# Designs tried in a protein design chat: VHH binders against Protein FAN (NSMAF). Part 3

Target 1, 98 residues: Protein FAN (NSMAF), of Homo sapiens (Human) (q92636r189to286)
Amino acid sequence: NISEKLHMECKAEMVTPLVTNPGHVCITDTNLYFQPLNGYPKPVVQITLQDVRRIYKRRHGLMPLGLEVFCTEDDLCSDIYLKFYEPQDRDDLYFYIA

## First folded at step 10 (VHH; framework vhh_7z1x_3)

Design s44 (from m6 with Y101F)
Fold by ESMFold2-Fast, scan of step 10:
Structure s44 (fold): chain B 98 residues (1-98), chain A 123 residues (1-123)
Amino acid sequence: as target 1 above (98 residues)
Amino acid sequence: QVQLVETGGGLVQPGGSLRLSCTASGFTFSSYAMNWVRQAPGKGLEWLSDIYGSGSYTYYADSVKGRFTISRDNAKNTLYLQMNSLQPDDTAVYFCAREVFTSGSDETYFDYWGQGTQVTVSS
């Protein structure tokens, strides 16, 4: 939406049980988006910030790079696990979503 | 009222297997990461494994990697630890623990623990 204010954008990986999908994460004042890298057969993931119930910082490979986002129990919002390349990007996203 | 109850411990010979269970009640089990921790005689606590609420992500201590498998059945509110290729050094009291995240920190802590179940590996 044209009225959404973009707060940050960075590279990240969406971690799933069988595969890790590289892409870009964007956070606005209303939504969190994850766009898979070109060539991956997955749509853009959108989470409305109002649907976020919990957010957890996680270590990944002993680095402070992980972020787990828990949503409401509805069909439109699914829990995700993001791995960042830079600790500051993870902390910045946490700041905007928490 | 949060409760965690471990079962499945016992005496087993070296090279044997055991499956531990931890039954949870009093909270939304699927919303919490769960842990297995042990304490050997005369030693401190050793973290072994964790599993995220969904069951999708698991991590293991190097001492048990490849021998132990953590799993959960959220419909049954039960956490499991499948222990294979047991060694005498695996003799310990095994605890399940519920994980809570410290807000704004990478650190977590365990707020509820089970009573523990004894595992003895000897001939």
Scores: ipSAE 0.005, ipTM 0.217, lowest interface PAE 10.0, mean pLDDT 81

Design s45 (from m6 with E99D)
Fold by ESMFold2-Fast, scan of step 10:
Structure s45 (fold): chain B 98 residues (1-98), chain A 123 residues (1-123)
Amino acid sequence: as target 1 above (98 residues)
Amino acid sequence: QVQLVETGGGLVQPGGSLRLSCTASGFTFSSYAMNWVRQAPGKGLEWLSDIYGSGSYTYYADSVKGRFTISRDNAKNTLYLQMNSLQPDDTAVYFCARDVYTSGSDETYFDYWGQGTQVTVSS
């Protein structure tokens, strides 16, 4: 089928100034999703890839595990910071957004 | 000319506290993430903490998490490290360093360092 193409799915943490939120991230041809795990009170985060303004590879400490994404979406926060468990997962996600 | 100057080091007893300061000049301080790094006698460099230019995000090495707090005052061009519950193994020269990390880059080295300030924890 051709209706939906999932490029990758992996575990990640969404980092905010007050709290770190464990979850799952997945990316398709059109959207980036972050689904929080148990105990996180916020809904699924969805970012349309067309609205991504900036993307930065960041160190989380000294490890190449961070990815910072900014979007121009009117109804969403302009900032999401993801911390991955594996450098390869971070680099793969960056590839599909860029 | 970029300059970073650390102050606040000294001798402290185990369980004590110290606050280190790093005064920056020669660049737009608020545009750069800043780091604290230490070097214990006879050992290599150990990264301790970083803080984004805005002050919104802070990260810590496991060895200091819960005991040390990084902060900054962009109006004063000053970076701080509040150190609590100090132990003898915290004895080291403490450096502040400017992050060279840029958009789309995984460069993990620092482009400017201070001279360091000595912290000695002993009875």
Scores: ipSAE 0.014, ipTM 0.286, lowest interface PAE 7.8, mean pLDDT 80

Design s46 (from m6 with T108S)
Fold by ESMFold2-Fast, scan of step 10:
Structure s46 (fold): chain B 98 residues (1-98), chain A 123 residues (1-123)
Amino acid sequence: as target 1 above (98 residues)
Amino acid sequence: QVQLVETGGGLVQPGGSLRLSCTASGFTFSSYAMNWVRQAPGKGLEWLSDIYGSGSYTYYADSVKGRFTISRDNAKNTLYLQMNSLQPDDTAVYFCAREVYTSGSDESYFDYWGQGTQVTVSS
């Protein structure tokens, strides 16, 4: 919608099977956004929080830096894996989604 | 009965390559993340790599990143580790392990392990 309350923004990487894209994560009261770093070919990812079915804290290489977000089964962006640089940023984002 | 069986270990020269396999049975293989862990002579366990159940997400320890590739074939219930540019310090027993996720927490653990396969890198 027109008015969204921004809760948090931080740096993160979006991990995919073939490539890892650095960027920024932003969460509002209605949406989760991932904006790839300027110059990367991937578009901005927008996930409506209403469409999130599951969210898991993951250890990324045994460090508490990973977060998996699963959208509804019919969404194209149904399997997003985010790797954070700081554990606190990952935990703060989880707080606003969960 | 959950069973994990590693194969593919052996003696290889420095700079060589080996491919390890881990065949799983007794559970829905595609529902579990899988790991490779090694133990060098006289040392503790060292985690090397993991792969998500779907095969979509992988991560590697810095010591092996760029040299080792983890993959899986869910139709064959098999986990693989392709090891390239092997060095003497890669000499170890290599284990595959099944990982259990704890939703809502950072806790995970390996509930089943294979017996291990010996990899020796020497001239």
Scores: ipSAE 0.011, ipTM 0.220, lowest interface PAE 9.6, mean pLDDT 80

Design s47 (from m6 with T108V)
Fold by ESMFold2-Fast, scan of step 10:
Structure s47 (fold): chain B 98 residues (1-98), chain A 123 residues (1-123)
Amino acid sequence: as target 1 above (98 residues)
Amino acid sequence: QVQLVETGGGLVQPGGSLRLSCTASGFTFSSYAMNWVRQAPGKGLEWLSDIYGSGSYTYYADSVKGRFTISRDNAKNTLYLQMNSLQPDDTAVYFCAREVYTSGSDEVYFDYWGQGTQVTVSS
């Protein structure tokens, strides 16, 4: 929250097997957050950066816009797949996590 | 040896349907995203669709969205493309292609391609 330092924020979509959810992603020095846009019943996703074990750059429609985040040792940390609108935003987020 | 073999092409009338198959061998099929790409006579390659290794995520080019469906059966090492509402402009050689993933690289390319299967949409 207030004690966390915000490094970046941007628009992104969270990709699931059934639906793609538009929203906002932000990364601090301790956490990654995804906030779905109004109208989606999904809660805010919070991932503690220390729980991230793997991160993969992915293509989305052959554009370099995808990012998969895997948590392998915490049952409270959910794996997510994010699709960005701009390649630079995806690369900036990768830089802060990797 | 890695090999991809396409089948299911042929002649179909406008408005018709075809299902293409691509059988993979020589690698762990479920570990790779797979793609369908086509090439119309005298034109370059056009990407159509991809599918995640697990089959959970699929994406489509605007030209085929709503008409084509990509799917896979990892137990059979087979990739499919269901093509509906075919139009003369869909006439092309259709290829399946394996997507290369590298952990530190955003650069993706297709390292193995099938031989292609001809689809002709004509009356």
Scores: ipSAE 0.000, ipTM 0.226, lowest interface PAE 11.0, mean pLDDT 80

Design s49 (from m6 with S103E D106T)
Fold by ESMFold2-Fast, scan of step 10:
Structure s49 (fold): chain B 98 residues (1-98), chain A 123 residues (1-123)
Amino acid sequence: as target 1 above (98 residues)
Amino acid sequence: QVQLVETGGGLVQPGGSLRLSCTASGFTFSSYAMNWVRQAPGKGLEWLSDIYGSGSYTYYADSVKGRFTISRDNAKNTLYLQMNSLQPDDTAVYFCAREVYTEGSTETYFDYWGQGTQVTVSS
């Protein structure tokens, strides 16, 4: 949506139980988006920030690169686990969600 | 007292399999995510896999995806790592570790580790 203010955009991987898919994550004043690279079996993930209930910074591969976002579990909001390439990108995204 | 005890390590030939166990005591096992981490001779720690308290979510390092399977039996307070298609570079001491989640901006961390169990892959 063009009316949203983009706060940041960076590369990240979306971690699932069976596969980890590289993509791009961006956060606006209202939404979090994850756009997978070509070939990923799922569509673009969109999370309304108002639906976020818990956020956990976690280590991924022993590096401070992980971020878990837990939602209300309604039909339009699902939990997501993101792995970042840079600790600063993870911390910046956390700032905008929290 | 919180205690984690690994067993199941040993010598195995390339292509072989081993199953590691980590028995937990002193806490509500099902309330904590658990991890497997290894350290090869002369190298740093390498994270391998984790599993949520419920067992519903598991994640793996790329180096072990498709070869290793993490699981848990909360009734027995036991964490497992099934290792298949073992390679010489899987030779390491394998540790289980308990992961702490804290509300807010605090980084998750491992507060308790087992003593480790040695896995040697050679012919």
Scores: ipSAE 0.013, ipTM 0.371, lowest interface PAE 8.0, mean pLDDT 82

Design s7 (from m6 with S31R A33S)
Fold by ESMFold2-Fast, scan of step 10:
Structure s7 (fold): chain B 98 residues (1-98), chain A 123 residues (1-123)
Amino acid sequence: as target 1 above (98 residues)
Amino acid sequence: QVQLVETGGGLVQPGGSLRLSCTASGFTFSRYSMNWVRQAPGKGLEWLSDIYGSGSYTYYADSVKGRFTISRDNAKNTLYLQMNSLQPDDTAVYFCAREVYTSGSDETYFDYWGQGTQVTVSS
């Protein structure tokens, strides 16, 4: 945790089939984190970068703001869909993962 | 077979309201983002609004923000556009369209479109 180097931090929303959860995205040398805003009873999402298998850019509302992250093709992996407020933030995060 | 059918268009006076419906069949409606697009006489296509498959996420073009509301009823396979405070320049054919995503890029495209429904705003 403490030895990780933070590369980027920004606001984003985690999109699920039922709800959209606002929060913060952080990427380090080793991990991707999504931290829900206070008041949401959802845990922090942590994905080890070495476990990322696929990453897709997506348009959301015809805007280049979406990013899907798949940590593995196995059913044991947590897939996430992130919607960013700024295209630059989405592209910067993609650069650090890919 | 995939089919989209718009209804609800018509003639309305400036300041009036209309609700458009788009009934979908032939696919799992809740798995697709849906869009409203219009074409005014002699103009190109103008994107108006989209809604995520679950209904939880919507976006609007600046020209209609605050006046139009997109919604969907997945149990009825129906997309809606509530149009308020209509103006003469809202006169257009209105289309619903199904959105698909392209792997490895920001590109999306609309693979199925409805036939369109005419909205005319005039006094």
Scores: ipSAE 0.000, ipTM 0.167, lowest interface PAE 11.3, mean pLDDT 79

Design s8 (from m6 with S31T A33H)
Fold by ESMFold2-Fast, scan of step 10:
Structure s8 (fold): chain B 98 residues (1-98), chain A 123 residues (1-123)
Amino acid sequence: as target 1 above (98 residues)
Amino acid sequence: QVQLVETGGGLVQPGGSLRLSCTASGFTFSTYHMNWVRQAPGKGLEWLSDIYGSGSYTYYADSVKGRFTISRDNAKNTLYLQMNSLQPDDTAVYFCAREVYTSGSDETYFDYWGQGTQVTVSS
């Protein structure tokens, strides 16, 4: 939506126990989005920043590339795990959420 | 007392398979991320793989991806490394290591290590 201000957009992978899905992540002043790329079709993930309860910087293979986002501790809320290609992109996203 | 004990090492032929086990005691195993690290003769430490406390996520070094599989059985306090398609350059002492996890930190600390188990791949 054009009413939202885009702060950042970069490439990332969404990590799940069974598969890793390449895509694009973008963050606005109100939402975090993950849009899958061709080859790994999944619905666009949208997380309202107001619903983010915890975020953890994680290493992925000892590299500072991982970010876990927990939208709530409710049983209905699933964690999302993002793996970035560049440490700076991960840190910039963390800055906008935290 | 925290203890990690590796077993399952030995001599194996190139192309063979071997399964390593690491038995943990003295802490709540399921709350800690666990790692496998190796050290070849005359070389430094090489990180191989890690696994989340829950078992939900696993990651691998490029050198072993597709050949090695990390897993855990939290009911048995045991970590495993299934090694397939072994090559002579996989010859090393293999260690399991407990990761210190704190929110917001990228520093990788292993606070407890096992004694290691020797794997020798030789024709």
Scores: ipSAE 0.014, ipTM 0.292, lowest interface PAE 8.2, mean pLDDT 81

Design s9 (from m6 with G53P)
Fold by ESMFold2-Fast, scan of step 10:
Structure s9 (fold): chain B 98 residues (1-98), chain A 123 residues (1-123)
Amino acid sequence: as target 1 above (98 residues)
Amino acid sequence: QVQLVETGGGLVQPGGSLRLSCTASGFTFSSYAMNWVRQAPGKGLEWLSDIYPSGSYTYYADSVKGRFTISRDNAKNTLYLQMNSLQPDDTAVYFCAREVYTSGSDETYFDYWGQGTQVTVSS
């Protein structure tokens, strides 16, 4: 995503009940994006930051790598679970949104 | 009031399988993440696996990944651990534990534990 307001971009996995999809997470002043890696059959996820109702830090196993994002009951905003590779990337994103 | 009871432990040969069960009572089982933890003789606690309240997400310690499978049946208030390809170093007391967390914190606790069930892997 080309954006003058880009705050952060890093690698992450989107965890779902059936599959875990590797990709990139980007955050701007207004939106959070998850872009699956090339070849994965999943659409880009876009969440408007104002639609975020809750955000929870989660341990993925015993590592502080998980982040759950809950949205309003808007049908354009799905709840997501992200697993990061680095604790610092997870914490930076959490503090930006919280 | 709150109670967790493990069953299914016993003696198995290397390469064998066991399924452990943990029956919960006294709380809304489907609202809590659950864990399996073990303790080998003379050693500390080792976390093995967790499962989210819905059963949709599971995670495993590297030592058991690919061999153990955690699952739950919320209608029966029961947590399971299917253990395959057992090794002598899997010998331990196995505990189920209820997990508590707070929003905005990585700190979690196991606020209630079962009494444990002994698993012994030997020829």
Scores: ipSAE 0.005, ipTM 0.218, lowest interface PAE 9.9, mean pLDDT 80

